# VH-VL binders against Cytochrome c oxidase assembly factor 8 (COA8), part 62

Target 1, 167 residues: Cytochrome c oxidase assembly factor 8 (COA8), of Homo sapiens (Human) (q96il0)
Amino acid sequence: APERGAERRDTAPSGVSRFCPPRKSCHDWIGPPDKYSNLRPVHFYIPENESPLEQKLRKLRQETQEWNQQFWANQNLTFSKEKEEFIHSRLKTKGLGLRTESGQKATLNAEEMADFYKEFLSKNFQKHMYYNRDWYKRNFAITFFMGKVALERIWNKLKQKQKKRSN

## First folded at step 3 (VH-VL)

Design f13 (from f1 with heavy chain G99E S100K P101G L102Y W103S F104L G105F E106G S107D T108Y H109Y; framework fv_cixutumumab)
Fold by ESMFold2-Fast, scan of step 3:
Structure f13 (fold): chain C 167 residues (1-167), chain A 124 residues (1-124), chain B 108 residues (1-108)
Amino acid sequence: as target 1 above (167 residues)
Amino acid sequence: EVQLVQSGAEVKKPGSSVKVSCKASGGTFSTYAISWVRQAPGQGLEWMGGIIPLLGTANYAQKFQGRVTITADKSTSTAYMELSSLRSEDTAVYYCAREKGYSLFGDYYYMDVWGKGTTVTVSS
Amino acid sequence: SSELTQDPAVSVALGQTVRITCQGDSLRTYYATWYQQKPGQAPILVIYGKNNRPSGIPDRFSGSSSGNTASLTITGAQAEDEADYYCQSWDSSGNHYVFGGGTKLTVL
C-alpha cells in the first residue's frame, strides 16, 4: 500500500491521562487539569480541508503539548516521591513514627522542608535548564509555523480577491 | 532580470518517472510562486500545479493530483516537478513560470517570466 | 479546455483591428490574463488583470471584459503579431489556473 499521511483520531497520547472532547466540538477544546501534570490539555480540531502546512503546525502543537504534559507529570511524580522519602528518612532519624496519633501522615516543619526544596532544586537544575531550552525552541518553531500559516491564508485570500465582484 | 533555466530533454519509458528542474537567477526566488505548465505536441497549455517556496506549500490541478510532486530548494533557488507513472500522453514540453502580482490590495496573479521548456518524450 | 473556450483560428489584414475572445463562467468572477506564443518558443505575458501591459508589450494590445467573456484586442495588427494567443483565468474556487484552448492568429 502507498504511504498515507492520514491519521486516525487519537484522544489519549501515550503516558498521559485519557482525554475525550465533546463529540459536537468544531473548535479547539480545553479540558480539565490532568491529574499528573496539573496542566489543562487542549484537543485540537482537525478541519476537513486542512492544508499540509496547517497539519504540520497542528502536529507540532500537539507534540509540544504531549511533551510538556509528560515533563510536568514526571516532575510532579518525582517531586512527590522524593518528598515522601525525605520526610520518612528524617522522621526515622528523629525516632518518630510515619503517622500522627490522629492517624494522619507525619510532617516536617517549614525549616526542615527548606532543606529538601534546596536539594531538589539544585539536583534538578540541569533538567530544568534543558526544559527551558526545549521550551523556547518549541515555542519559536510554533510561532514560525503560525506565521507561515498566516502568510498562506493571506495568499489564498488575495487570490480570492481577484474576483471581479465581491459578495 | 529574472531568468528561469530548465533542465535538458528527457526520454522515458512508460511507467517510469521524470523530474524536471527550474533554476531561478536574479530576483527573489522564495517570495514568488513557481507554476508548472505543460504543452503536448500541437496542443494547448495545461496548468499542472505550483509551489510557494517561502511557505513550502504546493497546489496541484485535479488531473495531476496523485502523480505530480512539486518541490523547491531555496538554497539553490531551484524548483522541481516530478511526474510519476508516465504514459505516452505525457509526452510534452514542460514549462516553469514565475507567478507575480501579490499585494495586500488584491492585485492579480499572473505568470510574468517563463522558462524555455523541457521536452519529455515517453515511448517504449 | 472546456472551462475557457476560444475560437481555434482568426485572421486579420495588416493594419486592421482584431478581437480574440475567451468565454467561460469563471470570467464572470475573475479577469483573464493573455499570453502570446510563437512556434518553438515559450509563451510571453501580453495582458494581465483587466487591461495591464508589462513593459515591452506594444500599446496596440488591450484587454476588455464583459459578463462571461474576455477579449484581447490588437489595433493595427502587424506581421509580427502572428502567433497563438492563450487566455488564462481561474477555476470557480479561484485556486487553480485554467487555460483556454488557444487561438491561432493569421495576419494576411
Scores: ipSAE 0.000, ipTM 0.444, lowest interface PAE 22.7, mean pLDDT 77
Fold by OpenDDE, second read of step 6:
Structure f13 (fold): chain C 167 residues (1-167), chain A 124 residues (1-124), chain B 108 residues (1-108)
Amino acid sequence: as target 1 above (167 residues)
Amino acid sequence: EVQLVQSGAEVKKPGSSVKVSCKASGGTFSTYAISWVRQAPGQGLEWMGGIIPLLGTANYAQKFQGRVTITADKSTSTAYMELSSLRSEDTAVYYCAREKGYSLFGDYYYMDVWGKGTTVTVSS
Amino acid sequence: SSELTQDPAVSVALGQTVRITCQGDSLRTYYATWYQQKPGQAPILVIYGKNNRPSGIPDRFSGSSSGNTASLTITGAQAEDEADYYCQSWDSSGNHYVFGGGTKLTVL
């Protein structure tokens, strides 16, 4: 009995964008869009005197970015695969080849593709709902920690001013 | 503590519609999903659909597609389930439940808070 | 729709261990969530994910999974554990929740 090869689910490689920001950047750097997710990666700046709150914020932002990259990379891969399968299936059903008489890749019309999009969205509806929910949760947490870091920075500035007045 | 308070029992005629409410108290209504689950007498649990109040988007079980409408009012922290074209087979206790889901540590989705249920009786 | 299958009834002697099983193809991909339901009450969450217990659920409740099966284990069954137990997961599409048929646990 031939061992049915476990179809390696082509997990989108966690391609950490090899784009390294310039070493002298004192701010977050936005890279080019990732080839799988089509999302622009952000390289987060690490201050020399990073506070525990700043570190927590940075880590949360990084984790959220990785989560988002992975989600969209997988969705885009799934979408592309299912789209191709749909087109091939439909062309076959129509008795059409994969290439036109002119040698171009055969495509479906907008109406036929509308059915695909509708089906795809319907099939992935719950997944997208939970993505959106989790996206809001993550961004809320990030915003909350941004506020805390802002307050910490204000407090540290006030303490430094008081020390300078006492000397 | 988050609580879900449902509307009272309903008696309906076949062919009519029923709208059940589920009010959330003690928490952030907008950050969770609300699911509706029914249970016919002596039968198991049956998921009907759910909504994310923040997005206003609902998903439905195929069996109830076209007959059920799930909505939410964020201002009142209330979710609604409307079931139309009622049949005797729709006689059940209808529960709302809060869904929690975390993608950070894996895909854990569960219903952790339940309403007490709303009995809907469909009789001629 | 991928169905979840449960045994309709199981019995356990007081203080003994019982395993309630849930079977379905979707369980290969998704975790099962377990609910306890007593007569005339709403379901209560008892296990979710790999083996997570909500606050207030006794440590005698545990969850496991293997292949297309999920299991709820009660180690040292108590009289108060007599209830209906439902597994819940996603359908094969991952877009809809599905419940098992429920298992009535009798404590003898």
Scores: ipSAE 0.006, ipTM 0.566, lowest interface PAE 10.8, mean pLDDT 84

Design f130 (framework fv_cixutumumab)
Fold by ESMFold2-Fast, scan of step 3:
Structure f130 (fold): chain C 167 residues (1-167), chain A 121 residues (1-121), chain B 108 residues (1-108)
Amino acid sequence: as target 1 above (167 residues)
Amino acid sequence: EVQLVQSGAEVKKPGSSVKVSCKASGDTFSEYAISWVRQAPGQGLEWMGGIIPLFGEANYAQKFQGRVTITADKSTSTAYMELSSLRSEDTAVYYCAKGLYYTSGHYFDVWGKGTTVTVSS
Amino acid sequence: SSELTQDPAVSVALGQTVRITCQGDSLRSYYATWYQQKPGQAPILVIYGEDNRPSGIPDRFSGSSSGNTASLTITGAQAEDEADYYCNSRDYSGEHWVFGGGTKLTVL
């Protein structure tokens, strides 16, 4: 069944992992930073006379952006979670509470925190390497298709000029 | 390699509630979203909602808003779907499915076998 | 859902090519995925990201998309391809998932 008399909900998502522009937007635009990834999404205008190649490029750019947002949302929250768990575990081992007498969150010294960062980076090394590889592969593909679209547009303009000069 | 194991069939009376579980194998539970999709006898697939365990965020299809609650327990790698105020029209097979949540190429690559829920008096 | 439209049934002769279509405005922004479902079984992913096949899916299955329409093509249909096929994508907001109504494929 449709919602509210078959009208689609066409409003900005409230407070979550995805962002979508209002349907009435006629231009590309940049949204606010995503809550979890802290990256600004770009939403692309869709022309009615878009070629198949142009559509392929636009979808590839959008998919790459969302892939990038997923990686960083996962990374940021995993880091925050594991950091808190590390701090809590070490404080408990020392017999200390989670809060200081002033009500602030209790922290570890710089050497203990350095150990956490080293462990986190080491544990995630493979994941970061694959991310970098895929990031470059995706940008190469986007550049390749941007070139194909540019050539298509140039060829179409040359065809039109040749046709005009034949009259 | 990752599998989704669902709880067994249920027979419920109208007006009651049902809670179906979906346990994921492996340790990548937080990397994916878990969705719930139902199918009434002879009907098509209908997305009910999903949860992103890492975020603790659940999204629901408008049709089920107010009647469905989807939760996840990261320590047991288990997602739950609870549907209240059951009607005979809720008789269906309920599937859980694992998928990506951010990508435009999102797909459900692993499905549970389904849990049959029959609502009858 | 009303957001993705599929024909309810289609037939194809053994060994021939069939195309199943899915239409909706969200397909301008998001890839279509395709699922095969046989009686008594859970759906199986057959095409994702427009034209990618999971391991184990025969190469006779392919996907394409243009404008607001996505298509699943089976080249050289086999008897075991007889099933219901569902397209799937996001809604306009990107927050929710929607399925097409399903197409029952009969192999004659």
Scores: ipSAE 0.098, ipTM 0.663, lowest interface PAE 5.7, mean pLDDT 82

Design f131 (framework fv_cixutumumab)
Fold by ESMFold2-Fast, scan of step 3:
Structure f131 (fold): chain C 167 residues (1-167), chain A 121 residues (1-121), chain B 108 residues (1-108)
Amino acid sequence: as target 1 above (167 residues)
Amino acid sequence: EVQLVQSGAEVKKPGSSVKVSCKASGDTFSEYAISWVRQAPGQGLEWMGGIIPLFGEANYAQKFQGRVTITADKSTSTAYMELSSLRSEDTAVYYCAKSPWYGTSYYMDVWGKGTTVTVSS
Amino acid sequence: SSELTQDPAVSVALGQTVRITCQGDSLRSYYATWYQQKPGQAPILVIYGEDNRPSGIPDRFSGSSSGNTASLTITGAQAEDEADYYCNSRDYSGEHWVFGGGTKLTVL
């Protein structure tokens, strides 16, 4: 009984590697955390008899996830880059190299790093505020369409029950 | 607001290479992807490839794989598209366009004005 | 055999409604985006993410999709809407992007 091969990886148009669910999944599945965003992607199951409304909801959820992944990957990479630039700048000001005598990365103490965190949070306050606004707006839209899909399914169940009772 | 400024028109001989530039305004170059799209005279739009400057990763349409190279220079906020082994069929207007870089929601909201490349003997 | 199929031409009377369609199996999984192009100009994004309009695009433009078909609807067409319209989405593999062949809209 050999082990099943590794997950298939597809590349996005922009060159980003993608993680694919196991073949012939009949349910949504959750992947491992993305290395840049640190968020777990959800790969959505597409039913054979998906209604137009169900397709709209699925695409909206998929697009929202992709927007969220892009925001956090960019934020995390920006944070890492600016952190390294801050450390480099402060070490240069002190007349210190980027490496210790032991060859390890030179670091700043917690008190010095507090200055960076305070500045980073202040600089990104508006960006995070807009993110939160858009996040709530997107989740409201998803909830709204989830309600519409639920009503559609109830209506279809009622129609089916009426047909059954006619016999 | 981001604007994309492309290099000027080029006239090239068959077998040569052309390198078109696309300079983005502002300091948000790493927050989006750049695609290259061409259009031959009287024909439709054709996606050639794109790059995510943040990662330095490029992806190419199968038709252009091996002939096109897309690069980005973050220090100058400039993307480049180099097409080699030019043929008369490569005569087209070449556009650069900005898009979100992650996932399947790929739309090009800002376009350069285009660079005309003419390949003639 | 294009991955995304559009009719080459369509006509609409001034003030009437027209629907431009784009067909491809990839549209079951991915949103279509729509671009307007006038002669001598770069394309302009008119619809993305099914039915979102960028700032500056009139509300007469709307998008929809069902199954393998995406549609761009112009309700109350104006003379300035005369242009080529392109749909754009992923190819079947999801790895590359493809454009439809384009639809030339004539406003009568």
Scores: ipSAE 0.007, ipTM 0.564, lowest interface PAE 9.0, mean pLDDT 82

Design f132 (framework fv_cixutumumab)
Fold by ESMFold2-Fast, scan of step 3:
Structure f132 (fold): chain C 167 residues (1-167), chain A 121 residues (1-121), chain B 108 residues (1-108)
Amino acid sequence: as target 1 above (167 residues)
Amino acid sequence: EVQLVQSGAEVKKPGSSVKVSCKASGDTFSEYAISWVRQAPGQGLEWMGGIIPLFGEANYAQKFQGRVTITADKSTSTAYMELSSLRSEDTAVYYCATGPYLSSRYYFDVWGKGTTVTVSS
Amino acid sequence: SSELTQDPAVSVALGQTVRITCQGDSLRSYYATWYQQKPGQAPILVIYGEDNRPSGIPDRFSGSSSGNTASLTITGAQAEDEADYYCNSRDYSGEHWVFGGGTKLTVL
């Protein structure tokens, strides 16, 4: 019927893309580094018979990856911006141009850049402390759920073995 | 899906303390953070603090530091908020709200119906 | 004086588009979440993680952000959308939650 044909087209459109990795293996795989965070994303494979507990673990790992990517992307952009502002300010104070005589971007020596780094770390100390705290908490939670998934898989294998023994 | 059930309305005298409860059901209690948010009559929402039962850690807004204590009893899946040294300005509806602590998107997906606390002499 | 700033009131004609804004430095690092509150009721989640809708929230609600500003857009406002709208995010440290002052939407 035309009505059923339309419904089938809506349910499973011909243009639907598959979300397995490029390789036929359909395993988890690591992508190229993100432009802003410099971290490599993990693309998670979703098995056909994923349990609710396995889904929870996967989502927790995905959310942790997204959080980590956002933190470092923002941190790197802030660092780059403030570094450029610091260099420009110091060069202006010294009466120097922003470019060398060769046309290259002017920079400060290692000792002066150490001042910037110390100021940046001091200013961002609390932010980094909270990042590390949340990082530990997230890793603890992931480890906890990995343990639960492992126990579930062991229990299911024992059940199958017992059932086959009974037959 | 988590559901939140709060304790009943309270009428308190200035200088006393109030303890409001919030019982969670559904999803694992330890997967969520529980926050307390109040709203004075005709005013906006104000976050007071929250707890992550899995870690046993509570955190408080600076305004309430020293006056509020948030605890969780994992065995009963119940969170508590105790506010001491009550003033008339503490008259408000007190909500508990829960959301996935570890989500990078940070939200409160489930809210209790609220507990009215009236401070009068 | 709040870390997240909202205009206190906005109006929209029935069927037209309205945009409610929230401003704060923490929005550069953390997503804004939006809640709707009607008189005598607890708030309900309408948008989370910038532009995600919970089950049951109409598709006329959408979110966006740019720099230190987050926005809630209602395309084709309905009478039932008349309510107070609150933005919410974490503070700069990530340890505390902060609400905007709320925006009262009047549907004319």
Scores: ipSAE 0.014, ipTM 0.602, lowest interface PAE 7.2, mean pLDDT 80

Design f133 (framework fv_cixutumumab)
Fold by OpenDDE, second read of step 6:
Structure f133 (fold): chain C 167 residues (1-167), chain A 122 residues (1-122), chain B 108 residues (1-108)
Amino acid sequence: as target 1 above (167 residues)
Amino acid sequence: EVQLVQSGAEVKKPGSSVKVSCKASGDTFSEYAISWVRQAPGQGLEWMGGIIPLFGEANYAQKFQGRVTITADKSTSTAYMELSSLRSEDTAVYYCAKTGYFSPSHYYMDVWGKGTTVTVSS
Amino acid sequence: SSELTQDPAVSVALGQTVRITCQGDSLRSYYATWYQQKPGQAPILVIYGEDNRPSGIPDRFSGSSSGNTASLTITGAQAEDEADYYCNSRDYSGEHWVFGGGTKLTVL
């Protein structure tokens, strides 16, 4: 039985940008754009006395970021692959090689590429709609928890002021 | 080695259509393009059009645009050329040919069918 | 329209060298391919690119190009080389194929 060559699913390597912020950072750090997603990763600051609510917010932000990174990394890979296949196929149909006689990469004209973009967008339209929906849900949740954390911080400050007045 | 087997000779009346088939041997039908070339008696070779079976997209020579339809069935590894509104001038041998690949810049017709004679007579 | 032009007929003595030339503006951008056709047969690829021979084509066949011209050279012509020879290339757009008018080679 000929071994079915496992199509190496080019799984976008989860290359979490190993951007390590300085240990003494008291704020969120923004890394360079990821090579696959082109999104800039955020390294979230962890306070020494992080409340359970603050931790929940941080985790939610982190999960949302990871989700977003994975989505765009995959989309960009798919786009690049399909684009290359499209160009290759069109060039073959035209009997053109992938490189010109001058050794330059053969390219399609703007009109032909416009057809590719239109088709690609059409095929991925539903996927993008679901992405946008989920993006809004996640950001709404994040905003809600940000509000809760803000209220908690205010309450804690008020309690501390009352204790100082009683002593 | 890929072989191209074409359908048999056709005799057609003016104004009718003819559909010629070209079956490729092997499992690599999706990896190359098929071109159609005709040759009228005592005349030179004339490219009509081509198709990439993998994508189903065809290109046509301007002279035949609107009269020729080139299709491919990947499941049967068969390409088709249909020529409509036949005229006496369409009397020719019709060849299918596959493209060969040498390098990204080098494509050529490396394998030819034996040809299909189409005669258009009143 | 990118046209390729060939001499309609050339003659060569047995064992001599003959050069068949193809001319066209598209040849500035694209390589010519050469096909041999004998009476009642399908064309056979003899040269592709600048000077590439497929398997089974004798070494006496060679290809060259210069400017807007491509040439097929047969060094030491044999009787069996008597045939029609066609040059082929892409047109200016690269989207279409074009053939030369063909050259009938007679071996004397």
Scores: ipSAE 0.000, ipTM 0.535, lowest interface PAE 13.3, mean pLDDT 86
Fold by ESMFold2-Fast, scan of step 3:
Structure f133 (fold): chain C 167 residues (1-167), chain A 122 residues (1-122), chain B 108 residues (1-108)
Amino acid sequence: as target 1 above (167 residues)
Amino acid sequence: EVQLVQSGAEVKKPGSSVKVSCKASGDTFSEYAISWVRQAPGQGLEWMGGIIPLFGEANYAQKFQGRVTITADKSTSTAYMELSSLRSEDTAVYYCAKTGYFSPSHYYMDVWGKGTTVTVSS
Amino acid sequence: SSELTQDPAVSVALGQTVRITCQGDSLRSYYATWYQQKPGQAPILVIYGEDNRPSGIPDRFSGSSSGNTASLTITGAQAEDEADYYCNSRDYSGEHWVFGGGTKLTVL
């Protein structure tokens, strides 16, 4: 879990990143948890001389983050809505109001909620299975492009080193 | 600015197979998926399946599983849909469509081919 | 049970507002996308990501969703809006795409 100005981001492989102007942060930032997904967003650093490969990698990472946040935001909202609906339907069946005598939200006990949790988990099992499959596919793509970017950077570094030696 | 160009109309006999092509312009073929959607005369749109060229994986609607094969050739930026064991009920216009897959905000088909009419007659 | 259900036909008077609905459990989790199709033509994307319009689509078109229902609203319908409208979304698993049966809009 990286802190503010995380250690590994500070050592990002690139001669360019080391010599960034003081005006700019030279690494990614982690934001506060999103209200709906409860996931922390990553704000990606964009180098001044970003290559097409680096741009493609950044785009894949940004799109994967958006996909991941949207999935969990939707999942959390769906859970909340269906839970409220289940509680309201059960309370109406019992002839009870939505609020207690003290003005608090009326709730069901754990045994009564067991049916809801069982149904929700069963209903969402396939959805979570496909989420995990897509998560691995997306990370495979990201890793693949990270490898390409690393090779590009090494090749550029070797060319620079060769020119320095010949001079 | 991506355009999808489909192969021409086909007339086929029952029991044969048909292979429709969809050629994408530009060099971004690996950044999106291609879906195949058919429409029988006077009927609605029906998703048959799609392929994500980047992963080399196709997926199919349950109704067509076993009869449809969707492939992609990255070198020519062309997707293919092959439908076997043709019946008269397969007479339809077959569309290819550019589909987003990485982000929910891009889960839509923004570019469509003009369609390929396939007629199955005896 | 991933079906998306639309009414087969709806009519609206010129200049009036019409609402076309699409229902399905997957809409609780995935955005609805709307396509317009005129006879002999390929479908055209009208609304995506709940309420976004592609360039070239008039601002009289809007989308909304609540629970398992998504709606396409045309405010101030024009004669040129007469067409078939299809909703589209992911199935409940998120693996496949599903189209609604389509709604034929007649502008009186």
Scores: ipSAE 0.056, ipTM 0.662, lowest interface PAE 6.0, mean pLDDT 83

Design f134 (framework fv_cixutumumab)
Fold by ESMFold2-Fast, scan of step 3:
Structure f134 (fold): chain C 167 residues (1-167), chain A 121 residues (1-121), chain B 108 residues (1-108)
Amino acid sequence: as target 1 above (167 residues)
Amino acid sequence: EVQLVQSGAEVKKPGSSVKVSCKASGDTFSEYAISWVRQAPGQGLEWMGGIIPLFGEANYAQKFQGRVTITADKSTSTAYMELSSLRSEDTAVYYCAKDSYYHLGTYFDVWGKGTTVTVSS
Amino acid sequence: SSELTQDPAVSVALGQTVRITCQGDSLRSYYATWYQQKPGQAPILVIYGEDNRPSGIPDRFSGSSSGNTASLTITGAQAEDEADYYCNSRDYSGEHWVFGGGTKLTVL
């Protein structure tokens, strides 16, 4: 099959970028990092004889990917917004303009930015803890359904082998 | 908990534009997306597009690309849908709906009451 | 053509079970959601994420999915269940939402 190209992307209603695999792909396909979340999206292969359990697992993995991308897109946006607000606030306090003489954005030194990072990490501590909790829950659910699908596939193979051995 | 309040009915002539508003209650406007769905008399539901105020990005159904513009104003917690080059077939009830994109599966959990737009000669 | 296909009408007797179906290839990739709409009213969410009910939706409503088909089941239909039912999901690309054509449920 041709090299997997992730050059085409589209934007979902959630604002998270998506990508398309080559036509007639038979495997899961992985793309380049999304600009908003900085995570690599995966397009899941859909077998023609997919069982209800296999479909549930695939949809759960796909929804988990979307949840994960949305969380990090939101987190990155929040970080950027609050960083700009912090810089704006400090420049106003100093009586300085928001732009340099060349028209570029004015900035703060590393010592001043350390205050922002401390505040951001402190107030987002609970949010990141909840993310980790939910990430573990989702991974547990995915592992559980992967186990169920594996057992289903094994039993289906055993049924077919037993049937072939019948008189 | 969130309520969506839409602007009142409109009667427009063919070729004009209409702009419908959808005001969200509360202070969580940036935590969800707003979609616009229309329904012509006696017909089914048709998704037109949506906007994610948090990202400032709108997405449109192919049928409406070039004619619809969806915007959001965070300061007033209001989303807008503007449809141009109106035809009689655009006569419909236009709904705004809240899209809770962080929940399991994307779905529209709260709907506005609808805005009737009549395009008449 | 609609990407999601529903039968336009179905009937059920009071207290009996009815199944409304929605078919489309996007349902292999995305969950179906179901909305109920009564005349002159906005739609309300009935089922999301295959088989989750919002607060206030009776437990007689359930959802299921297999392959390219999603179903809304009402076990023990009541008179107040008479309405139009719409399925909703993403299109095949995942970029847009699409609605089924709707099914008018008549409770006899």
Scores: ipSAE 0.008, ipTM 0.584, lowest interface PAE 8.9, mean pLDDT 81

